# Miniprotein binders against q9bqp7: the designs that were tried, part 12

Target 1, 240 residues: q9bqp7
Amino acid sequence: VPQNWFPIFNPERSDKPNASDPSVPLKIPLQRNVIPSVTRVLQQTMTKQQVFLLERWKQRMILELGEDGFKEYTSNVFLQGKRFHEALESILSPQETLKERDENLLKSGYIESVQHILKDVSGVRALESAVQHETLNYIGLLDCVAEYQGKLCVIDWKTSEKPKPFIQSTFDNPLQVVAYMGAMNHDTNYSFQVQCGLIVVAYKDGSPAHPHFMDAELCSQYWTKWLLRLEEYTEKKKNQ

## First folded at step 2 (miniprotein)

Design sa3xD4
Fold by ESMFold2-Fast, scan of step 2:
Order: C-alpha cells, then sequence, then structure tokens
Structure sa3xD4 (fold): chain B 240 residues (1-240), chain A 87 residues (1-87)
C-alpha cells in the first residue's frame, strides 16, 4: 500500500465539456526542471525481472541483427514512433497548416492501421501537452486527450512491429496512462476530469490497430501501482 | 556447427523466457479483473511458445521440448480459468 496515498480523480472536476474550455486543443510545453518525469520514474524503478527481460530482448536482437544492426534498428523504431505521433497530432489538430506541411507523414502503414480508431475519436482537448502533479511532484508529456466512443480518455499511441515487440513498453503502458491522468486531474492548467484511458497499438503493415480501453475502475487499480513506483523512486533518490 | 547449435539453443531459451514473462503479466492482469488484456498477453505467450517449439524440434532437443510443453500447459490453464470467470 503506498505511504503517501492520493486520489487519481478530482471530486471538484467534471468530465462534461465546459463553455470556458478552449476551442483548440491545449498544447502546454514541457518545462525541463529537476522534477522527475513519468518515464524516468518508471525506468528507474524497473524490477529485477524487467531489467532481465530487457537485457534478454537486447541479446536476442543483437543475435539476429548484429550490434550495428541493433543500433540501427532501435534508432529507426524511435524515429518511426516520433513520426507517427507527429502525424497523429497533425490529423487531430483543427489547423490545416500542419497537415499541409507534413503530407508524406499522413500516408504510412501506421496511420492506415489507426483509421478505424480515429473514426471513433472526437472532442480533442489536448495534444502533446505537459502535465504536472503539483502535490506528488512529477511531470509528463501526454499524447492526446479526446473522447473515444463518447468517453473522455487519455490516449496513448504505440507502434509495434509484430515479430519484435518491445516488452518493457508493453508492461508499463497502463501505469504511464494513469500517471498522466492523475497529473492532469490535479493540474491547474486544466479544468476537466479524465476517468478513462486508451492504449492504441498501431502496426507497420497497416493491419488494424488494437485498442485497449481502461475504464475508471481499472485506472484506479493501476493508479495504486503507479503510486508504489513513485514511492520507490522517491526512496531511491533519498538514498543517493 | 557447434557454435550455430549453441546460438540456436540460446535463442530458444530467450523465447521461453518471453513466453513466461507474458504469462506472468497476464496473471497479474487477470487478478485485477482485466480479462480482455489478460487474454491478449496469453495470445502473445502462445506465439512465443510456438516459435520456441518449432526451433526446439529443429534442434532436436527433448529437454527443451519438455520445457515448451510444461509452459504451454501453464498458459492453457490460465486461459481456462479466465474464460470460466467471464461466463
Amino acid sequence: as target 1 above (240 residues)
Amino acid sequence: DEEERRELEEKIKLLLDFAREHLEYARLLAKKGDYEEAERFIRLAFRYIDDAERLARELGSPELLERVERLRREIEELLRRIRERRE
């Protein structure tokens, strides 16, 4: 049980649209400071088993590709993911300028993969936007906040090459989503409440993306696990 | 080639490790009541175990094939329990 328990949902907030909410999606820039990010907390609190799995995955990839091939592969995967996120931000933004600028990014297999999901996405409220939990002292950069099938969600877009999944991203994805959710719900830069999460896994070959929906109860369960990881991070920091 | 044989054996062991870790995460998801995600990770575990079995047969290792069958039974057992809970 976490020592410094804090609720994920803010009882003073509603998930209903507010007339004072901006018509364009929020895009608050991430300020670099000493406050840890969600990804840093998760990376520095990996279990011994997770570290072992990551090392084994690395060894498998090196065995298949060679050391130089592995480096090239990981760099390429990172670049593909970045371009996919840029394309999604362009597609979901009401501004036409961004879409015109990056036309070639809109015609990838990953974008084809998510088309059926995007048809159910509306009411975009935030894109590539920074969140900060002022009480728990962590920050993050979330991908998207929008309605999915009528429910307001923190949406996290993931890319996958089916033969070679990234095992670490798979295990911590729900924790990442709820960490962003809890931060946004208590961040003074935002006025609304998010209670649901969505992890969308897109495929390079254009195969239909897999949506993994997280309702409020599931988010609350993962939130407790996130608080334990944050507590572990804080304890490790004190002991350095 | 003994070196190629050892490389293949290590590859099989890595696939077995991946299958087990996906199984353990599926157990954790099922414990939390997330049966949809648990079944997804079970499907991933089956893919790894199928690949491990194919390579173990190519290698001709009875020991590794036994490890494959044992882990496959664990994956199947968790799937049965999850499906029972959903009905």
Scores: ipSAE 0.000, ipTM 0.113, lowest interface PAE 14.9, mean pLDDT 80

Design sa3yA1
Fold by ESMFold2-Fast, scan of step 2:
Structure sa3yA1 (fold): chain B 240 residues (1-240), chain A 87 residues (1-87)
Amino acid sequence: as target 1 above (240 residues)
Amino acid sequence: DEEERRELEEKIKELLERAREHLERARELAKKGDYEEAEEEILEAFYLILEAEELAEELGSPELLERVLELRWEILELLERIEERRE
């Protein structure tokens, strides 16, 4: 659907703090139903090129590690990413503390990688929080909404082993961020406006994380692409 | 920092050169009908170009970023042509 029918930003909202805003970050639980998630829409609408690259990456890894080794590797990548997100939520939340196991993962380098980014993050408003676009009918679970260098952003934390990146995560990160942004801006559970995005790629060896900042104009460009992917998903579902 | 900028620029250029070499091997393999091997070379070129794109964005060089995106387009265009031939 055209962007002019479904704008990413809500003119009735402001990014300025409200007096009634809670002092603790919001964490709305994700309730699964027949409404598609952002990740499912993106997975079901990958281009033939993206699908091919992912499949060839899988085959190459299987040749190197064996089928069981590939499954173990993929499981470990997923687990490390999950633990990284849990550690970040704990660090950024005033009510939580890290468990001993999470402390051990912090020494693996990912948290060290993001230290220089975290020093510029403040005013956390949401952590691991569900969003739903009420008119476009999609849902998602965003990582973080906070101010980065003074600008309110949807922040998406990514892990990378660098030499063997997870291909599918690389292609659609900006679309994922703007999909969450548009949903949050039109979700009655939230009262503020987000106009910027930030993708942070953290490295296992502790090398400095790379921040990819998306201003309002760039977010609007990716929002148009997200709307096309959502339309493609809807059409594919009707034809099955 | 001036020295850090130079080192980063050099690394990006190295990645671009290596990606181009893999792309040229893929083209030669595709010409011979060795599509499986061509696709392996394309995958290697794509990994290199993804790293170059990240570094070019970090450096803030429009010139290098443009070169990266142009090479990425060539890689994906060859991949699409190979897929068409195999179907």
Scores: ipSAE 0.005, ipTM 0.278, lowest interface PAE 10.5, mean pLDDT 80

Design sa3yA2
Fold by ESMFold2-Fast, scan of step 2:
Structure sa3yA2 (fold): chain B 240 residues (1-240), chain A 87 residues (1-87)
Amino acid sequence: as target 1 above (240 residues)
Amino acid sequence: DEEERRELEEKIKELLERAREHLERARELAKKGDYEEAEEEILEAFYLILEAEELAEELGSPELLDRVYELRLEIFDLLLRIEERRE
């Protein structure tokens, strides 16, 4: 158990709609700060085997695609993921005008992949919004907070391509989601409480995306693991 | 959907079984000090578990993902030990 254990859920908050909740989704900008991000904490506390696996995956892909092919593949994966997130924010934002939408981007395979998930998403409360855990001193930028099948969730959108995925896309996704959740639940910029998570993996070919729902118990289990990673990060910084 | 999901689940379970078999062969070879052959076996387990991981993500099964993650950790642990012994 972490020495600096702190609860993921805030007993002073409710998951029910509040009169103080904005009528439009929150989009708090991520401020440049010395406070570590969720992504930085996870990247700097990767285990030796996680680092090795990532390097081996890279080596395998280079052998398969060639150095130029690997560079193009990696660049395309990054750009496709970025465009996918931009398209989702556009689709879920009530303030966006038709002129601001990229019609061609909205017809991508990834967007088609998530259509059945989007039908079950409503009550969007935050999009591409910064969160900060004021007590544990970390920040993050979450993708979306909305109701999925009636449950308020931190939703993380992921893309998957053939061939093989990145190792970090599978290892730390639950930790990333609960880290954002705990931060939001204790961030004074937000008034509601989130107790569930959802990781949605979308596919380039348009095949149906897979939702990975995390209930409150599972989120609490991953929260403890996140706190251990955060503690490890803090200890490493004490030695610098 | 239901038939495709069942086929995917069966394929993931087959990959998990094959990965475990290669892992166990690698353990036996490493115990004998046969690190060159052990490396061949553990690398095969490594690639099989990566394939299982990709398919388990597509399926969206928490149970199968947990099984993949557990086996993957065992495979990486042995892979690193074999690599360290060879150098």
Scores: ipSAE 0.006, ipTM 0.178, lowest interface PAE 11.6, mean pLDDT 79

Design sa3yA3
Fold by ESMFold2-Fast, scan of step 2:
Structure sa3yA3 (fold): chain B 240 residues (1-240), chain A 87 residues (1-87)
Amino acid sequence: as target 1 above (240 residues)
Amino acid sequence: DEEERRELEEKIKELLERAREHLERARELAKKGDYEEAEEEILEAFYLILEAEELAEELGSPELLLRVFDLREEIYWLLERIRERRE
């Protein structure tokens, strides 16, 4: 049980659209400061098993590709992920300037992979938007908040070369999603409630993306695990 | 206790071997189009790997944890493929 428990949901908020909601999706810029990001907290509190797996993966890849090949591979994976996010922001944004940018960004296998998911996405409320939990003292940059099959979700877009058919194979991704959700639900820059999450894993070859939907109960379970990781981070920082 | 640690390690290795056998049987059955029997075999592998994971975390062996995670991913992927074909 975490010592500094805090609720993920805000009972004073609704997931229904209201007249005060902006007509365009929110895009609050991330302010660089000393407050830890969700990704930093997760990276600094990896289990011994996660650290070992990452180290073994790096060693296997270096053995297979060489040091220069490994560097090129990881750089390409990062670049592809960045371009995928830029393309999705362009597709989901009502702003014409973003959609007009680079036509090549919209023609990747990753975008083909995610088409069947996008058909079920509507009512976009936020894109590439900063969240801050003032009480728990962490920040993040979420990908998207929109309705998926009629339910308002924090949506996280992922690229993968290996199939990820079950949520258990996405590692810390559920923790990342609920961390953003809890921050947004208590961030004064937002007025609505999000109770669901969606992790979408898109594939380079265009094979159908895997959606991992997280209902309110599952989000609450992962929220408790996120609070434990945040507590561990805070404790480690005190001892360093 | 070093003796208890060795017994736990042997149990984990046994579970990994049994899970692998069920995975390979499921793979062969799926190739033949016997998806009902393939699902029975892959679910056996799934339950065995979950037990192996719990024990491997208790033991804290990096080598065995890696083996568990690698096999778990293979089992999850094949289970999804089998279920696709049955729907």
Scores: ipSAE 0.000, ipTM 0.202, lowest interface PAE 14.4, mean pLDDT 80

Design sa3yB1
Fold by OpenDDE base, second read of step 4:
Structure sa3yB1 (fold): chain B 240 residues (1-240), chain A 87 residues (1-87)
Amino acid sequence: as target 1 above (240 residues)
Amino acid sequence: DEEERRELEEKIKELLERAREHLERARELAKKGDYEEAEDEIFEAFELIWEAELLAEELGSPELLERVLELRWEILELLERIEERRE
C-alpha cells in the first residue's frame, strides 16, 4: 500500500457534467515549473527489467540503422506522433474546423486508423491541456478529455508500428492515463471529474486502431501502481 | 544557465562513474560464476546509464552521450557473455 495514499476520484466533484457543454475545449498551458511531469516520473521509475529491455532494443536498432540512422528514426517517430496529435486536435477542436486544415496532416495512416474511434468520440472538454496535482506535486499534459461511447474519459492517443491488442502491451500508458485523471480530478482549473480512461493505439498502415477502455475499477487499480511509482520517484530524488 | 549546465555535467559524470563501478563488480562476480549477483549489478549499472542518458539528452552534450553509449555497450556485452554461460 502506498504510504502517501490519495484518492483518484474527488468526492467533492459531481460526476454530472455541468450541462454547459463548453462550446470550446479547455486548453490550459503547461507551466514549466520544478514540478515533475508524469512522463518524467514514469521514466525514472522504470524497473531494471524494463530499462534493460529498452536498452537492448535501442542497441539493436543502432546496430541495424547506425547511430545517425537511429537518431533519424527517433526523430521521425517523434515527428509522426506530433503531427498525429496536431491533426487530432484540429479534428476534435470546433474552432479549427474553420481554418484551412492542412490536408496533408489528415492524410496519415494514423488518422485513418482512428476514424472508427472518432465516430464514438463526442463532448470534447479538453485538448492538449495541462493538469496539476497540487497535493501529490506532479504535472502532465493530457491529450484529450471527451466522451467515448457516452462515457467521459481521459483519452490518450498513441502511435505504433506494431499491433497492441492488449492493454498490458501498452506498458506504462495506463499509469499515465490514471495519473492525468487523478490530477485533473483535483486540479482547480477543472470543474468536472473523469472516472474512465481510454488508450487508443493508432497504426501507421491505417489498420483499425485498438481502443483500450479503462473503467473506474481498472483505473483505481492502476492508480495504486502510479502512487507507488510516484513514491519511488520521490525517494530517489531525496537520495540524489 | 551556465551553472545549471555545469551541475548537469557533473551529475552525468557521477552517474557514469557509479555505473562503471557496478560493471566492474559484475565482471568480478561473473568470473567467480556468481551470475545472478552479476546480473543484479548489471541492472544497477543500466539504471544509472539510463538516467545519465536522459540528462545528457537534456544537456545536449554529444560527448557525454557518447560516453553513455560506450558504457552501455560494455554492459550489454557483459550481459550477453553471462547469458551465454548460463545456457
Scores: ipSAE 0.013, ipTM 0.291, lowest interface PAE 8.0, mean pLDDT 84
Fold by ESMFold2-Fast, scan of step 2:
Structure sa3yB1 (fold): chain B 240 residues (1-240), chain A 87 residues (1-87)
Amino acid sequence: as target 1 above (240 residues)
Amino acid sequence: DEEERRELEEKIKELLERAREHLERARELAKKGDYEEAEDEIFEAFELIWEAELLAEELGSPELLERVLELRWEILELLERIEERRE
């Protein structure tokens, strides 16, 4: 797969508001099939450095918590992340009929952590929405597409405990964001163009979240790396 | 922002210097046959290199990115030698 033929941005699209744009954020359901997800591609193509870091991190955590403690810890991390995403979707959706549910979802240090970021988020276009790159044949479920400080971004919400556990997936977060961006920009279910990314790391203790903004040039650089990972995945799957 | 760019450059250079210190400790440990401890030092070096790479990419500095890649290569080379000796 020649990387030069697959640009991240679609020249036929604009990032400016369109009169035909829906007032309610898009939420296209993810249809699971044989087409690989962004997460699957990244997991199957980890570098030697990433594999080494992940295995050593696991060893250190197991030494600290025991095997059962480590399993409980990872299950809790997953559950907290899921709840954090549900709370953010509720907050960013123009929905009034969720008050009883909102009380449970909004009680979190993670939500406190992102309050200052949310003040700069507006013009939400998509929430928990499926994307598919129709030519490159991969799919994903993105968290949010909205304006951050006036720029339309693919926004990815991450959770972290202090002290931070080392999560190998955080190294690939920029690749995940640009993979979603490239897919959305070439997905017929969407009509707009996204050129920027934002990774927001929220903290369990409510400490201010860290925003990692990616401009168009940086997104293009990571897109090239994503295409290499996708090519590696395709070759690896072909050889199975 | 000139001042912000300079501060990021200094931070990246500090991360690279700290990563190299861990690499040199790893080399000393590997030379003594203390492979488990050497790999602990390599883990610390890789975490610092990972952070330096993200910041260098955000800064858009080809020079600092090249330094990140060179140091990563040295760390990987040592790791591969350790794994080879362990068989």
Scores: ipSAE 0.256, ipTM 0.731, lowest interface PAE 3.7, mean pLDDT 83

Design sa3yB2
Fold by ESMFold2-Fast, scan of step 2:
Structure sa3yB2 (fold): chain B 240 residues (1-240), chain A 87 residues (1-87)
Amino acid sequence: as target 1 above (240 residues)
Amino acid sequence: DEEERRELEEKIKELLERAREHLERARELAKKGDYEEAEDEIFEAFELIWEAELLAEELGSPELLDRVYELRLEIFDLLLRIEERRE
């Protein structure tokens, strides 16, 4: 078990005076800090197996595309993901008007892929918003907090070139979601409790996106694994 | 101090030699068509190279880092060739 074990859920959140959803989703900016981000913790505590698999994928891609082709490929994948998140933020923001929305962003295959998921999303409470765990000392930038099929979720949007997801990109996704959830539940900038996660994998060809729902029990299981990664990060930093 | 640096350098070289041994076993296994066992040996070689890289970075030795990089390339070259043959 992790030495710095802390609960993912905050039982006192239901007693807060203002638990109703704001009319505009929260968007707290991420402040530059010496406190590590979720992404940095996960990157710096990758297992040897994870690094091995990532390097194997990289070398295979370089063999097929050349070094320049690989760099262009990864840059294009990153740009597509960025545009997808920007489009989703625009779609889910109640203050956005049709005149302010980029038509080309809304027509992408990824947006088509996620349409059936969006029909089940409502009550958006946060978009591209910073979270900080005051006790465990880590920060993050979450994609979305909203109700999915009536359950309040931390939602993480992912893109995939084809229906088969990347093993490397999916390995730490549940840890990322629960890390954001635990931080949000103990961050004074937020007043509500989140107990569920949702990872949505959207496909470039417009094939229906795959929702991976995480109930409270599953979130608690991944939370323990996240705490172990955070502990490992802290130990590595202490040894310098 | 200089003695601690020499001990660290010897440890790195030991790890590199052990990684080479695992890589050569992997090549022999791959030649026989024992691809899963070859991949196990390749991962063991990678684990040793991973440790050698961390120690070489701590030591600040460009020469040892270069040797780590070269062996790492050989490890992945063999792995990709095995994957190609398993098609």
Scores: ipSAE 0.017, ipTM 0.481, lowest interface PAE 6.3, mean pLDDT 82

Design sa3yB3
Fold by ESMFold2-Fast, scan of step 2:
Order: sequence, then structure tokens, then C-alpha cells
Structure sa3yB3 (fold): chain B 240 residues (1-240), chain A 87 residues (1-87)
Amino acid sequence: as target 1 above (240 residues)
Amino acid sequence: DEEERRELEEKIKELLERAREHLERARELAKKGDYEEAEDEIFEAFELIWEAELLAEELGSPELLLRVFDLREEIYWLLERIRERRE
């Protein structure tokens, strides 16, 4: 899939808000169908390095925690991540969904971790919203689209139990972000243009979250890699 | 700015050097038949390489990216060698 035939940015769209843009964030539900999701494409096209790292990590964890302990650990990580995303959606939404939300949010080190990031987030356009690239035939569910330090971004929230300088917590995350961006920019349910990405890694102990900002040029570079992964997935799917 | 760019370049080079040290330890361990420990060293090397790759892409350095790719290929060859000996 040549990049020049399928650009990440849509020349028909403006990044400026217009009168038809909703005053509340969009939340389009994800419909399950035969069209592959971003996460499925990425999982089915992992590199040898990625497969090795995941398998070795799993082995180390099982050795440390035991089989049942590992299952409990992964279940707890999933639950904490779900709660973190729900809390962020509530914080960023103008709707009053929880009356005790402040008390509930203060229970989480992850929410404390992202406070300094949240103060720079405004103009929320979409939360937990489905995107589809009609031409390239893939779907996804993005976390958030909002202005970060004045720039409209696809924002992906990640949790980490221990502070880590990159790697496992950014596993294919740049590709995921640009895949969502490209889909949104070509999805008829949306009218605006996103050109930047932001990956935020929050820490369980409340230490300051690390923001990884991706400008338009970097997004274009990762978009080329995403197109290669998508092509690989499509070719693999043709094999029986 | 230029200072910022230089610091990022130095960090990438440090990560690649540390990854190479892990790779050489993995080679020595594999030569002794200590495959489990060799794979532990490879795990550490891959984590460092992945971080180096992300930063090199951010920096926009083809030279550093080529070094990342070359080191990764060396590790793949060692893993293939270990796999063959373990059968």
C-alpha cells in the first residue's frame, strides 16, 4: 500500500473548528463486524522481537508469581486499566456522571500521575469513540481526541505498574495512534482533521506520567509503517 | 535546538552500546551452553534496542536507525543459533 495513494491527512478537511462541530465530545459506538481492528492487525503482524519479548516476560512473571498468581496479576492490570480509562472519560466529559467522582479518583495513583498532563488538555472532541477507515477497511476505538498544549491530538492513555523509560508500555503504541488518526481523518462521522498524537504513560505509584508527543512529521513516518503492517495482515489473511 | 539534539543522539548511542554489551554476554553464555541465561541477556538487549529505535525515529537519524537494524539482526542470528542447538 503506497503512502501517496493513502495519505494520513485528508486534504478535504480543515483542522479549525466549525459551527457544525458538537459542543459535547463524540462517542460513536464500536460495531463488531468482519473488518479487522487496529489491535487485531498489530497482534497478527508482530515482529520476532515483539513475540520473544512478550513470551519471555510471561515466563518471568509465571516463575515469580506462579500460574494462578500470573492470571490474577493480569486480571488486576486489566481491571485497573479499565478503571483508569473510565475515570479519565468522566474527568474529561462535561456531563455529571458521578457525584462522588473526586473521592473515587483520588484512590488511584494513576489519576494522580496524569494530573500535570490533564491541566494542559482542553477542547475535547471525542472520548472512547469508534473510527473506521472506509477505503483501507479497518476499525478502531480511540481513547480521546483533544487539544494538548494547543494542538489537536489523538491521545492514548496507558498504565504502567513501575516507571519504565519506554519500550513495553509503548509496544506498537505509535502505530496504534496513527492508525486511529488516519481512520478518523477519513471517517464520515467526523468533520475535523487531526495531525498530532500523544501517548501518556501513567504510573501506579503516582509518579509523574510521561507524555510522548508526536508531531505531524513523526505521525507521517509511523503511518508508513502502519500501512506496511496492514498490507502484511491483508496478505496473510489471503493465505489459508 | 542543537544542544537538545546532541543530548538525544548521545542517549541513543549509549542505549546501543549497552545493548551490544548484553549481546556479547549472551554470545558467551550461549557458547557455554547456558541458553536460559543467554536469552535473559537477549531480552535486556531487545528492550534497549526498542528504546533506541523510538528515539532514533524521533531524532530522524538514518545512520542511527541503521545501527539499530544491524544490531537487531545480529540478535536474531544468535537466537536462531540458540534455537537450533536446543532443537
Scores: ipSAE 0.207, ipTM 0.705, lowest interface PAE 4.4, mean pLDDT 82

Design sa3yC1
Fold by ESMFold2-Fast, scan of step 2:
Structure sa3yC1 (fold): chain B 240 residues (1-240), chain A 87 residues (1-87)
Amino acid sequence: as target 1 above (240 residues)
Amino acid sequence: DEEERRELEEKIKELLERAREHLERARELAKKGDYEEAELEIWDAFLLIMEAEDLARELGSPELLERVLELRWEILELLERIEERRE
């Protein structure tokens, strides 16, 4: 259906670890240039329905909290998510000890929420690592690549505050995951192949996190939708 | 795993039922002219249906996916009607 179709999986790669794979998880720094990021593409190509729902949510929140209250709320959600990601990187990194990080971050409700998921995570191959799709020309920064219940996954960690979850995560999380996956599978800085995704939604109150596993077929379906968003972004940029 | 598939199926059906309840509450609020609260209920319904869609696709159930997409359409249709009446 996309005009510029490209495969998500690389037939020349395997999901099995190679002797050439580093024993320490990869952490390639994101070097920003003119190449668009996954988040930029998604933000610039929201569907009319996404825009409508986002504006309705925003209006309702502003009505309830006021302009300043709304800004404080969204700022706090962002900060909590950032700290959660930092704590997870520390926990999953073999080179960092728990005592090298703020103990309070490691005791948060979000970390308690995700404990049962973490016990099923092993074989970490990348953490907070940059990916670039050399052919399709986009970049991203993925959270984690590791085995979840024996399957190599791109893992995306999300935080949720009940009862009012942040609206922008509603539609694009699966697209974000497959965009990173497709980029990694064709990025020369990596040698392995990922065919599965995992979105983990952690809760502030420590309630058990919800894992949303995406098998190869589901990833392929979302990949087609990602290609359509990327095509739309490219077309909009050409017309400017 | 059959047990895992059954648990996913039950979860999807639970999400569908909860989404339907929010939709019905939204309809009642809209009848009263309480459009702000109706929109909040519609939003809650939509979040539940989005989760149900992801699980239905993970399960690979065309039947459940169809039910999810039909309810999504009803939710969005009510939202559109509320917008029209507000104007």
Scores: ipSAE 0.005, ipTM 0.168, lowest interface PAE 10.8, mean pLDDT 80

Design sa3yC2
Fold by ESMFold2-Fast, scan of step 2:
Structure sa3yC2 (fold): chain B 240 residues (1-240), chain A 87 residues (1-87)
Amino acid sequence: as target 1 above (240 residues)
Amino acid sequence: DEEERRELEEKIKELLERAREHLERARELAKKGDYEEAELEIWDAFLLIMEAEDLARELGSPELLDRVYELRLEIFDLLLRIEERRE
């Protein structure tokens, strides 16, 4: 059990809309600070298995594409992911209907891939919004909080070049989702409770996206693992 | 060279069989709750299939690449199951 164990859910909060809740989704900007981000904690505390698998993947890609080809490939994947997130924010925000950024962005295979998921998404509460855990001292930027099939979820949108995701690349996705959830549930900028997560993997070729739903029990299990990673990060930083 | 091609094919099959042996050992260890030892066997299996994949691509054999991919999925499935059972 982590030494600094703290609950993921806040019993003082509900997932129902309040009369005081804004009609537009929240978008709190991420402040530059010395407080570690979820991504930094996870990067600094990768398991030896994850490091090994990632390094072997990199070496194989470099052998096939060359060093410059690998850099170009990685940059293109990053750019595609950024454009996908921008398109989703535009689609899900009523305010963004007045600001179409790029016609071609909305026609991507990734957007076609998620159409069947988007039909089940409603009641958007937050988009590209900062979260901070005031007690555990970490920050993050979540993609989306909305109802999926009637359940309020932290939703994380992922892109994949392959028809099925490489399992190694998904190891930390549940940890990111629950870290954001725990932070939001204890962040004074938010008034509602989230107990479920959703990881959506979209495909470049337009093949139907795969939704990975996380119920409250699964979120609690991953939360304990996140707390262990955060503890490891904190101890590692003290020993520098 | 026909002989070099045959030798490469035999090496790939040997690597896949050795990887399978490590995977089955890992399953047995995981069943007993020896997760640390199971992970070491999984790492050995993964190293072997990584080498097999490189050689299968060099050979240009879709059939052997398919075998690598199938075994990789089994290895990752077991690895995820072990991670789910650990604290």
Scores: ipSAE 0.000, ipTM 0.150, lowest interface PAE 12.0, mean pLDDT 79

